# Designs tried in a protein design chat: VH-VL binders against q9lss7. Part 49

Target 1, 226 residues: q9lss7
Amino acid sequence: MGNTSDDDKILSYEDVVLRRSDLDILNGPIFLNDRVIEFYLSFLSTVHSSTTISLIPPSIAFWISNCPDTEYLKDFMKPLNLRDKDLLILPVNDNSNVEVAEGGLHWSLLVYYKEANTFVHHDSYMGVNRWSAKQLFKAVSPFVSNGDASYKECTDTPQQKNGYDCGVFLLATARVICEWFSSGGMKNRDELWFANVKETVPDLVNHLREEILALIKKLMSESVSK
Below, E stands for the ipSAE of ESMFold2; O stands for the ipSAE of OpenDDE; V2 stands for 0.75 times the mean of E and O plus 0.25 times the DockQ between their complexes.

## First folded at step 15 (VH-VL; framework fv_gevokizumab)

Design gk8 (at its last look DockQ between E and O 0.86; V2 from the best seeds 0.82)
Fold by OpenDDE, look of step 15:
Structure gk8 (fold): chain C 226 residues (1-226), chain A 118 residues (1-118), chain B 107 residues (1-107)
Amino acid sequence: as target 1 above (226 residues)
Amino acid sequence: QVQLQESGPGLVKPSQTLSLTCSFSGFSLSRSSVGVGWIRQPSGKGLEWLAYIYWDDDKSYNPSLKSRLTISKDTSKNQVSLKITSVTAADTAVYFCARYPASTFDYWGQGTLVTVSS
Amino acid sequence: DIQMTQSTSSLSASVGDRVTITCRASQRITNYLSWYQQKPGKAVKLLIYYASSLQSGVPSRFSGSGSGTDYTLTISSLQQEDFATYFCQQSYSEPYTFGQGTKLEIK
């Protein structure tokens, strides 16, 4: 845990505060943390400014999945108005212990598409998060549509080639799906965005870290000018 | 059922080029999120990763051998090939091909022995 | 490069025994570790991936555990067909590297 005192704040974006160490994460072969993921999801939300798209922060998704009190969860979910959303982007982490901070080591993506009334799980490492994704699905399903949504694993999800880019795959996949949705989506329940993900994500992940870094630097410069 | 089978010359002379072929079934490299990799094992020694190739022709090589390795695929034939140039006795090993889904190898061939000798 | 070390090159055990094989990485690999079984004349078999995920078709007597740099393969009750050489492999970064192997022999 780097001396918190020396990790300078570099950017405040929406509800996310990025630190110097987050740049190091993006520059290195290092696992993306929840802050970087939350930042980019927030950014995507600004790009795709539809009220019917909801990109859920990692911390919120984790809490939903691990909330021990059903009544509390109901109250917690009310302001999210998930029934009114056409597309939900939910980051999945393999941490299942609420008492252990940062215990997860793998990110994947769970997506809900209302038109098809289906949850789709995208895992870039041989489906290791299938259990966690299923748990999140079970927790969220009662709060979307009429609670009869289906769940499936996308078996044709691009796979990572290392142990540190799972977060990058998550963000790349989320971006592609948001773009797909914003372009009009598809009514075919069997095809959805799968071809887009398969075709685009492998190349996108190769430069997404650099792109995110460039974005942060740009935002930092704009913040100083204000 | 996923199956892989290696084929090679068995014997190669020093300084020559070793050509290996991996034939596989039960899966395709046509726009599928899997690759094929090569691993070798000298007698009595551990395993050494050599290279992999994905459906989109993305390739990677072990840096220690990169200058001597060439990996390629023929998707229509369900084959992956590996060439090793300027072989020496140090290249004597059992060579394996394996399906490569995500930084790991889930199905392997039985391997083919290649001996480099004068 | 990440070095993988299996400190035990050979282990003797009997049918029914609980067997543990260890693997250490030279750096943190955050659960990106696989275990393989090798038998003479047979294809190498993937047993465990991501430190503890059991590969499809592998008997439940095999399990993986560990974190950080230290990982363990456990066979809860050794069967006759389990006598083989076992390798660990890190899948964290290229070049991918293997342990030197642990040969499990009959006592």
Scores: ipSAE 0.864, ipTM 0.928, lowest interface PAE 0.6, mean pLDDT 94
Fold by ESMFold2, look of step 15:
Structure gk8 (fold): chain C 226 residues (1-226), chain A 118 residues (1-118), chain B 107 residues (1-107)
Amino acid sequence: as target 1 above (226 residues)
Amino acid sequence: QVQLQESGPGLVKPSQTLSLTCSFSGFSLSRSSVGVGWIRQPSGKGLEWLAYIYWDDDKSYNPSLKSRLTISKDTSKNQVSLKITSVTAADTAVYFCARYPASTFDYWGQGTLVTVSS
Amino acid sequence: DIQMTQSTSSLSASVGDRVTITCRASQRITNYLSWYQQKPGKAVKLLIYYASSLQSGVPSRFSGSGSGTDYTLTISSLQQEDFATYFCQQSYSEPYTFGQGTKLEIK
């Protein structure tokens, strides 16, 4: 009552709480926040229910990138069981300062595929998150491969044509990669999911906001009816 | 390595269609996720974005001129073309083509002057 | 449409000077801002993209800064070849729009 109806909780999904303002973000040509990103990654985790796939929440990826203490990082990473994963999906944000945090201005995606022992960075705007992706790669690599995984910048990643859809590109790319993996995926270290991403993501990003809105509305309706 | 070159008629009469061609090298619209855009500059004035065409044939036009613009590509020839119908003296400008990776124009041609005069 | 304003149309400076050129957007553009250099008879050159990212092959004396609506191009020590017109461009939403330019002239 005191705040406003715009900040009201509208859905609890797994560990994510969505608010009315999150619907407004999806309806407009507006930069996606952490909550929407986390919600859809959590949804993809339920659709691609496998113990070998891990979609890491934004808050967890941020913490991993910025943990100052090597011993605490080891303790934090141990229960994640990353060595057991064949595919890791890690959101990247350029917020690198843990002391005076300012919300990041750009989302991108870092993906680890065990069979290729390779981290691939997908950035929808001219590689501007490359430094942040490399920091996350360096933090995670010892926990999947004893630090010997390679890093690759995918320069053929679909590019955004505006300043507010980087989160949509992140989620679309993550979805296509999960679908590629769940469909058996090719076992070629040089080809992986790259053609699927290039061919599918451009069209998908035109409709993904609408699809996420419809999904949230459906889940809200199911929560009320139960 | 990346090079773009504009070619055009130099002189066009009012009411005619202006046709411009951008020929490029050092990248391909079949191998790279990039596009080509057109920008013009009237004498002594600023730059005006006109259109782009992307490797997947996605196109966009400046709304102020959209009804008169047509952009197209020939991927096998490494060429992009722009047509402007019903030209007037206001269309007199230097016309640039430029590589369009995202929403930035990273490599430009030297430009070609087009004069619309009776 | 997003209007881009470069409040100064020309500047006079000498070789060795530190030069600052400003650009203001009519709304927040969240670092989607590019800087270009134009010399007569030459191709336009991209200097800076995403507000502060230096394009490959551009000398390190060029830098970009700013956020929100206010952005700055800085040349730390002006060289003879830097006398040109400088344009900003917003990349946030179509139609992409340019500032009117700032001409940097010999003092």
Scores: ipSAE 0.760, ipTM 0.882, lowest interface PAE 1.0, mean pLDDT 89
ESMFold2 (binder alone), look of step 15: mean pLDDT 92; pTM 0.932

## First folded at step 16 (VH-VL; framework fv_gevokizumab)

Design gl1 (at its last look DockQ between E and O 0.91; V2 from the best seeds 0.84)
Fold by ESMFold2, look of step 16:
Structure gl1 (fold): chain C 226 residues (1-226), chain A 118 residues (1-118), chain B 107 residues (1-107)
Amino acid sequence: as target 1 above (226 residues)
Amino acid sequence: QVQLQESGPGLVKPSQTLSLTCSFSGFSLSTSSVGVGWIRQPSGKGLEWLAYIYWDRDKSYNPSLKSRLTISKDTSKNQVSLKITSVTAADTAVYFCARYPASTFDYWGQGTLVTVSS
Amino acid sequence: DIQMTQSTSSLSASVGDRVTITCRASQRITNYLSWYQQKPGKAVKLLIYYASSLQSGVPSRFSGSGSGTDYTLTISSLQQEDFATYFCQQSYSEPYTFGQGTKLEIK
C-alpha cells in the first residue's frame, strides 16, 4: 500500500496534470518529459485556436507509430478528424516500446502542412529520429492525403549542443511554425517556415524553459485566485 | 566533399600567441546550421576539445583554457580562426579543426603540428 | 566534467576477428556518445554518433551499442584498414570529453 512519493500535483490544464517534479525539470539542465511537452503543445493549441490546427499529444503520436493492427489504427484515427486539418504538429520520440509510458531519449518534430501536401521532419540532433519520423509519417499520411503526401527531412534545422534540450527545440520549433501559419502561411512552396525556424529558434531556446516556468506559475496563481 | 584544412605557424616561442586557421569547403556557415570546432592532441596523449563557433555566432570554450582562447570566423572566406595566448611547452600538440553540426564532430581536418620551443 | 574511460588501451586482433571496444561515462549520458577512428597523419573519422547511429559512408561492419553509462563499439569482421586507434566522446554536455583511446593492432 504505502506510496512514498511526495510529487504533488500543481496544475490541471486541459487534459494535462503537472507535478512539482515537472517544475524541477524546467529549472535544470534536464530532459523534458512527455507531461511538459504535452502541456506546452496544449497551450499552443489554446493560443492558436483554429479548428484547422492540431497539435498531437506525445502519447498519441507514440501510439500511432507503434500500432501493429492496421484496422484498429483506422478506428483510432477516425475521430481525430485529420482530413480537415491544414496544419498538423506531431512530436516524435525514439521510444519503440508501447508498454512503457516513459522510455524515449530523443524528441523531434514532424509537421504536416496541407497546402503543400508535405510532411517535414525537424530533428535538432543530427537526424537521429529519421526512422521514427518515417514510421509516424507512413501511419498518418493515409488519413490526411490519400497517402500521397511528400516527406522531407529538414537538414537545416537548428541543432542542440547538449543532450537535454531536444524537447526545448521541439517546442520552440512548433511555436514558430504555429506563428508562421497564423500569420498567413505559405508564400513559397520551397521556403515554407524554414527561414523563420532557422532565424528564430536559436534565440528562443535560450529562454523557453524560463517562459514555460513563468507560464505555469501564472496559471497556478489564476487557478488559486478563482 | 566536406573538407577542412588547418594551417598554423609550425613553431612558436613560449609566451607568444599561437594563431591557427581552418579553411573549409563543401559547406558554408552562412547557409548551413553547423559550426566549426577545434580539438588538440599532445604527442601520445588523448584528444582535448578547445572551442567551437557556430553559424549563428554562438561560441564556446573549454573552461580549462578559456582565458587564453579566442575563436572567430570569416564566413565570406570559409575560415575559422583560433588564437591561444601565452603559450608554453604544454601547448605543443597536433591541432585539428572539425565540422560541428551539434555536440559531435563529423568531418575533421588532417591536423597541423605546433611545437612550442625557444 | 564528465570523464570518459576506455578500460583497454590496446588490443591485438587478426583480420576477420570480431572486436569490441568499451567506453564508460562517469554519469549517464543517455546515448549522447560518439565513436571516432584515428590513423597517424590522417583526418579523424566519425564512425558512430548517438551511441548507435552509423555515420554516412562508414561500413556496416561497424556498430555501436549501450546505454546510460556503458557503451560498446563492435567491428564484426575486422579488415586490414581497421587497424587504428578508437576514441569515444560524450556529446551530452560541455566540455565535450574523450576517452583516452584504444589502439587496435595486428596480431
Scores: ipSAE 0.751, ipTM 0.878, lowest interface PAE 1.0, mean pLDDT 89
Fold by OpenDDE, look of step 16:
Structure gl1 (fold): chain C 226 residues (1-226), chain A 118 residues (1-118), chain B 107 residues (1-107)
Amino acid sequence: as target 1 above (226 residues)
Amino acid sequence: QVQLQESGPGLVKPSQTLSLTCSFSGFSLSTSSVGVGWIRQPSGKGLEWLAYIYWDRDKSYNPSLKSRLTISKDTSKNQVSLKITSVTAADTAVYFCARYPASTFDYWGQGTLVTVSS
Amino acid sequence: DIQMTQSTSSLSASVGDRVTITCRASQRITNYLSWYQQKPGKAVKLLIYYASSLQSGVPSRFSGSGSGTDYTLTISSLQQEDFATYFCQQSYSEPYTFGQGTKLEIK
């Protein structure tokens, strides 16, 4: 009987409700869940307030990838206005069963960059999410540009050293790419953000859990003073 | 093609330091997001992870042997070295180096036998 | 430390047989498991990673399955070159640990 106390609401941030158990995840060597990932992506959206950047929540990305009805998908995608976006950040999960919520065990990152008209997949564990990433790419591609976007695997993606930091790598990579974009974007068409990711993500992942935890605590304290 | 090759002394006396070298080709620690690790296997026994070194200079050791292990790399020579101090008979094993992409070893050397004997 | 247990130390089979090797972890490792093949005098080969992902160049007769703590390597139709020792390894947390191995012998 999971101690009901561990599931207490601790923070509401935008559309995300964090719980006590989410703090435990961040404090321990535990796999990041979709709530923590969604929270930080939402936070990044506030930091990078450009209307041309879209960070897609995990639940939405999953739904897009697994939507069985093309017409329904079209209707769903309309309000997202993806054609007007210059940068898309899409979390990828290896869950293939729509009937099982949170059934995935590995996170990776799919990124669309309009200027290059390309999707780039970043997987921190030997490309295990290639299939899932391609499915998401296929689903999203018709709604970006003219549907002629290319797909690439980033072979120089920093790799995780354990089985619980894939979400951390996703968030770190997303952060670096958003920063890259906000700083002016493409200096070299061939390199995009790859060098930045390679250089920065390995160090960032070492302290990102602590940073996220500190952020949550700060937000909690601010909510009480209000 | 990815290749790794171990080299060692073959025989080491007790209390001495064992030095091993891994030479590799087909990849570089400076250009790829991979590391190199060491694994050993005593005769008739299972595999034991010892250490790894990553391209970004990150190192890790098996806690049971940490005090005796030192791993280093020479990127210019495509070599990784492992030192084990204060060796005993328990350190007799075949020692493998392997490429380490992500907490997994995808390419291995053939191994080198090291015997600790007086 | 996570302990990896292969309940069968040795297995006899014939060419053409379907062979299954099992591996159990002392805790949940969430599919971060790899399978290796070892032959005398040859380099160890990675067969499967992340429980079911086939390494490049490995024949399709090899497959991996499982979840949580229990995992299985399957050879659908055993070939002569498949007689070897097979090891599982958890890649979930340090220190990385291996099973004791299962030797597949010719019947």
Scores: ipSAE 0.889, ipTM 0.937, lowest interface PAE 0.5, mean pLDDT 94
ESMFold2 (binder alone), look of step 16: mean pLDDT 91; pTM 0.931

Design gl2 (at its last look DockQ between E and O 0.79; V2 from the best seeds 0.80)
Fold by ESMFold2, look of step 16:
Structure gl2 (fold): chain C 226 residues (1-226), chain A 118 residues (1-118), chain B 107 residues (1-107)
Amino acid sequence: as target 1 above (226 residues)
Amino acid sequence: QVQLQESGPGLVKPSQTLSLTCSFSGFSLSTSSVGVGWIRQPSGKGLEWLAYIYWDKDESYNPSLKSRLTISKDTSKNQVSLKITSVTAADTAVYFCARYPASTFDYWGQGTLVTVSS
Amino acid sequence: DIQMTQSTSSLSASVGDRVTITCRASQRITNYLSWYQQKPGKAVKLLIYYASSLQSGVPSRFSGSGSGTDYTLTISSLQQEDFATYFCQQSYSEPYTFGQGTKLEIK
C-alpha cells in the first residue's frame, strides 16, 4: 500500500490554504511556491484595504497570460473590474505550460499605476522574465486602459544574489509599492516608487521569510481559520 | 560601453600583502544596482571566485580565503580594491575584475598577472 | 559548495560543425547557470545566463539549454573565432563556482 505524504492543512486565509510543507519552504533556502506568494499578497490586500488596489493571485495572472481565446478572456476579466483600480499588483512567472497551473522557475512583478497609465516590470534577476511580463501586459492593458498604457522595464530593481529568493524579492517589492501608494503615491512620473524600492527592498529581503513565518504562526494561534 | 581594467604590482614577495585595483567606466555604483567582483585564474587552470562588493555596501568573500581578503570601493573614483594578505606561490594567477549585476559576471577586465616570488 | 563538472576537458572540431559542451552540477541549480568564453590574453565574455538567456551582442549561433543539474552550451555552426575555452558557472548559491573548462580546438 501507499506511503503517501500527509501534508496537513495548517491555515485557511481568505482563498488560500496553507500546508505544513509551506512552513518548510519559508525556513529553507528554497524557491517560494504559489501558495506562499498568494498568501502574502492576500495579507497585503488586508493591510492595504482600499477598493482601488488589486493584488492578483499567481494562478489568476498565469491564466490571464495563457488564455487561448479572446472572447473567453473578456468574460473572465469582466468581473475583476480592473478599470476601477488605481494600482494593480501582478505576479509574473516564466512558466508558459498551460497544463501546469503552478510552477515555474522565476518570479517577478508587473505593476500597473493608473495615474501614470504605466505598467512597470520589476525583475530581480537580470530581466529574464521580460517576455513573460510583456505577454501579461498585453493581456491586461485593454482592461485597465484603452490600450495606450506605457510599459517600462525598471532596470534599477534590486537584484537577487542566489537562485531561491526571487519570490521574496517579488513580495518585498509588492509590499514597498503598496506602502508607497497608501502614503499618497506619485511625486513625478520618472520616480514613482523606484527610490523607495531601491532603499528598502535589499534589507527587507533579508528578514521577510522570518516575518511571513511569524505572521502565519500568529494567524494560526488566533484560530481565524483552520 | 562598460569597461573594467585591473592594475596591480606584477610581482610580490611571499608573506606580503597583494593589492589590486579595478577601475571601471560605463556604469557607477552610485546610480546602478550592481557590484564588482574579483576572480582569479592560475596559469592554465580554472577560475576561482574571490569576492564582490555591491552598490549597497554588501560584500561577500569566498569562504576558503575569507580570512585573507578585504574588498573595498571608492564610488566617486569608480574603483574597487582587493587586498590579499600573507601571499604564497599559490596566489600566483591572472586576476580579473568583473561587473556583478546578480550572481553572474557580465563584463570582465582583461586581467592582470601577479607573480608571487622571491 | 556546489561542484560544477565539465566532463570533457577538450574537444576537437572543424569550422561548420555543431558543437555541444555539457556541464553538470552536484545539486539542482534550477537554471541558475552561466556560460563564459575565454580566449588567451583577452577578457572573459559572458555568453549565456539563466541557462538559456543570450547575452546582448552574442551571436545567435550560441544557445543554452538544460535544467536541474544538467546543462548544455551549443554552437550551431562553428566559426573560426569560436575556438576558445568555455566555462560554466553556477549562479545559484555562494560560493559561486566554475567548471574546469572545455577547450575547443581545431581538428
Scores: ipSAE 0.719, ipTM 0.867, lowest interface PAE 1.3, mean pLDDT 88
Fold by OpenDDE, look of step 16:
Structure gl2 (fold): chain C 226 residues (1-226), chain A 118 residues (1-118), chain B 107 residues (1-107)
Amino acid sequence: as target 1 above (226 residues)
Amino acid sequence: QVQLQESGPGLVKPSQTLSLTCSFSGFSLSTSSVGVGWIRQPSGKGLEWLAYIYWDKDESYNPSLKSRLTISKDTSKNQVSLKITSVTAADTAVYFCARYPASTFDYWGQGTLVTVSS
Amino acid sequence: DIQMTQSTSSLSASVGDRVTITCRASQRITNYLSWYQQKPGKAVKLLIYYASSLQSGVPSRFSGSGSGTDYTLTISSLQQEDFATYFCQQSYSEPYTFGQGTKLEIK
């Protein structure tokens, strides 16, 4: 039962409202929630302001994956213009129950790269989200490259060493891939960003919580000064 | 096929240093996604995690034994070593090495018995 | 440290029986729980990880369930080769800790 005091609004960033409890999450060995993940993905979107990169919020990704009506999904997907995107970042959660909000316990990352016409799933815990990732892939695939995109698991994805950093791994991986893409990417389908992820993510995850927290604090201070 | 094999002295005297070696095949420590850990089991008792190591990462130790443990790796030989200093009778156990993919152990060696006795 | 408790140290059963082994954590571990099988003179085998994910090569008669602090390993139809010691392990936080084990014996 989160103390009423922990629910205070501390920052509004784009479409995300962060609460005081979110700072606690970042300070502790606690599982990252949808808000923190959405916030940082939104931030990355501002850093990598290319119109061809789309970072999909967790709530939207979840909805896409679990939408029971194909026609409704089509209408929903129209404004996203996914066919015009070169890179899609899609957070994956293991929640399969649409009736239970925030019921998932594990985050992973699904990435679509148009140049290679492939979806790549990055799971930091032994591929436990494979099923969920495939469901999301199936739902999104018809809206990219005429539905003939391939799907693969990245077998060399850095693995988490605890039960609370899966969200951190997701965000770290997303960051590295966005940076990779912004630097020009690669045309080799066999290499893509895999080396970058393998080499950079393990170190990045060690301080990313602190970095995100510092970012939030900075944004808070700037908001007060305006 | 993933395989791990422990080797040790079998018998160690009190106050001495216990040295163990894990030889493995079917995988490499030159990746960030796989590590090797040590677990021990005293006779008739439960399992105790000791330490793990993985590529270009800081090793980790059980806090209760940290001051006495040193884990190291030789990537070229596919070996991981564990040293335990100042051993006592309480360190008598079967010692296992295991592959450590993600805060769990998916492949184990058969274990090696180490007895601490004068 | 997180304590893992298996309330049953020993269980007797017959071939064909449905067997259930329980494990409780001293705090929430959010499905970061693994089940292992240990037989004398053999390497320990991972059966289940992340509470319910079946390890590759493990028979489908093994299943895991649970949430929060309480978890269960189920063998739907016990086979002769399944008589062994089973133990749980939390992978939520260091130091990683194991249950005391449950020995499954022939009735």
Scores: ipSAE 0.877, ipTM 0.931, lowest interface PAE 0.6, mean pLDDT 94
ESMFold2 (binder alone), look of step 16: mean pLDDT 91; pTM 0.926

Design gl3 (at its last look DockQ between E and O 0.78; V2 from the best seeds 0.83)
Fold by OpenDDE, look of step 16:
Structure gl3 (fold): chain C 226 residues (1-226), chain A 118 residues (1-118), chain B 107 residues (1-107)
Amino acid sequence: as target 1 above (226 residues)
Amino acid sequence: QVQLQESGPGLVKPSQTLSLTCSFSGFSLSTSSVGVGWIRQPSGKGLEWLAYIYWDKDESYNPSLKSRLTISKDTSKNQVSLKITSVTAADTAVYFCARYPASTFDYWGQGTLVTVSS
Amino acid sequence: DIQMTQSTSSLSASVGDRVTITCRASQRITNYLSWYQQKPGKAVKLLIYYARSLQSGVPSRFSGSGSGTDYTLTISSLQQEDFATYFCQQSYSEPYTFGQGTKLEIK
């Protein structure tokens, strides 16, 4: 039971509430939780403020993947307007137990690109989330354009060197893809953002924790001044 | 098919430098998703990780041996080399090279025995 | 460094037996554990990664389980070719470390 002091609220950003313990996660070799991931995805959404890009929070992605009722899912998906999106960023977690919150131990990234009508899965640890990614793909596919989207594993996805940076790889990859898209994308359907990810993510992951931490601290200071 | 093969001197004298070479096929180090590592096994003992290397990335070493280890790559020849300086009897072992996708080793060579003896 | 312990150094079994090999980490490694098979004069083979993911080409009679610090390799029905030494390895943090091995012998 983490000391009550470690759970103090430190920042509210959009719909995300960060706590003191989240800073500890970023400072240490610790697995990123859903709050930190959600925070940075929200941040990226503000940087890439296109209405055609949607970064889906981890909790929502999980719900979509595990929703047992098709009719309920349809209703749930309506406000997301996924058919109007050109790029979807979907975090994937290996949690298979809907009864246990935060039960997953590995993060990966599922991306939908409308122009290519394809889902691409990026897993930084030997594709361990392949099953979970496919489940999410199956759940989301009917709500994207034409419902006939393809699914691919990116085999050139940079791989993590430890057991705690999967979330960092997810966020780094998401960032690179958003930047790629915002720069106009590529017309080549075969290459998409793969080269960008391969070339940029390995270096980005080395300092992304520090960058995120600095961002949070900056936002905290700004909130106090208001 | 992924294949790796170790080559070494077989016998090395104390205080000398041990040089090992790993030749591999079926994959390339020019990708960011695959590296090559070295593991050794003294007779009757467990496995010890030594080092790994990726394309255009910093290499990593076991801290206990870091000062004596140098790992390098020749991408044009599909080779990875390991040097161990100032060897002692404690460095006698079977040395393995293995493909290193993600903090694990999915394909191994057969290993090469290196004996340190005067 | 994370220490990996296999409590059983040697195990005797017969063909057809269900065999279980255990591995314990000195700290939580959150499923970042791999199992290897070693036979004399042959290349070491990866069997299981991420505690329970079966490596391509490995027979389905091999399975992995566990969580936290404790993990298990199971062979549902032992075959003649399965007599070997088995090692666990944590992939959670550097330096990567292995268990001391469990030798599976014919009874």
Scores: ipSAE 0.893, ipTM 0.938, lowest interface PAE 0.5, mean pLDDT 94
Fold by ESMFold2, look of step 16:
Structure gl3 (fold): chain C 226 residues (1-226), chain A 118 residues (1-118), chain B 107 residues (1-107)
Amino acid sequence: as target 1 above (226 residues)
Amino acid sequence: QVQLQESGPGLVKPSQTLSLTCSFSGFSLSTSSVGVGWIRQPSGKGLEWLAYIYWDKDESYNPSLKSRLTISKDTSKNQVSLKITSVTAADTAVYFCARYPASTFDYWGQGTLVTVSS
Amino acid sequence: DIQMTQSTSSLSASVGDRVTITCRASQRITNYLSWYQQKPGKAVKLLIYYARSLQSGVPSRFSGSGSGTDYTLTISSLQQEDFATYFCQQSYSEPYTFGQGTKLEIK
């Protein structure tokens, strides 16, 4: 009997059901939950509708990094055809308990770019998710390469200045990378999207909560008018 | 090898403006996504955060002193400055500068004592 | 503003002892807490950030623990060079605030 009136359904979008409490999260200085993150990643998937981009839901990424059975992982991953993808966007969360639905206390982002055969970790708080990102990298790498992909910590990732915006940084960074990819991608193997992220994300995070709120309200209005 | 060093006047008279400079090496605000902040420790008291300035020009101040503080940077000289106007005896403290990667201060200078008297 | 309380102003201990220093926040800070070491006339040293993450170059005898509002710094086997004053700092929101310090003294 966990739900209160704050959890009234307000929107169904793809496979995500948003609740009134999710609007409250976006409106305040509050840590973003799995639902908001999955919603916006799903929206980015729609906007950048490419068969070679995959934005992985938070729960799936967490499961992959914590799967104890290597053979089950192989069977689970095979139909995803990750070798056919040019760009993978993988949310990272530092939650060791796979049964917890809301996830842990820190979000970061792991990105695979096939042209460079490189995973890049973007962490908006001093690299504290390095271990979790490396576990996800090790779990995914055999399914996009022969286990020979490079791993890189992006030390110039824009940094949060508070304890509640890590999810906002994750989504802003993912959006900028998707835009970079959709605009043609790599110009310099050593630079990739790093300059775009550094130049754009700091300002974007100041407004992204408002943008997501406006987007949700727009989609709610379109749903109700039918 | 990250190093920071404060320099200041040592002694300043009430109502004057206190000017402090942080000189640093081992990193640059032009090539690193970090900032520099100022923290002070009045005699017999704990540490008090004053301000930071960041690589992207973002700056922030402790609201209790905001009207008297100005932080600035000279990226080409690897220097950050803090000015405190209208000082009183309550501003007597050891002043530290520190590298600010995020809401934490990972490398500090040794501090410089500033005394406001007369 | 978030108030940080270190209820113990000083502790006495001997080389080799296990020492624990505590810090409480006036609200939940969800692991956004740092620990610092201060010696007179020396640069302040960051030991721990994000409650448990060890700063590069800090000896492994230092560790952090806690959650929510209650955090601890532990020195597993005290060394001569560890006699200093220790401060916590919340990094959750501006203005960033510090505990009043705990001085670790030779018994």
Scores: ipSAE 0.796, ipTM 0.891, lowest interface PAE 0.8, mean pLDDT 89
ESMFold2 (binder alone), look of step 16: mean pLDDT 91; pTM 0.923

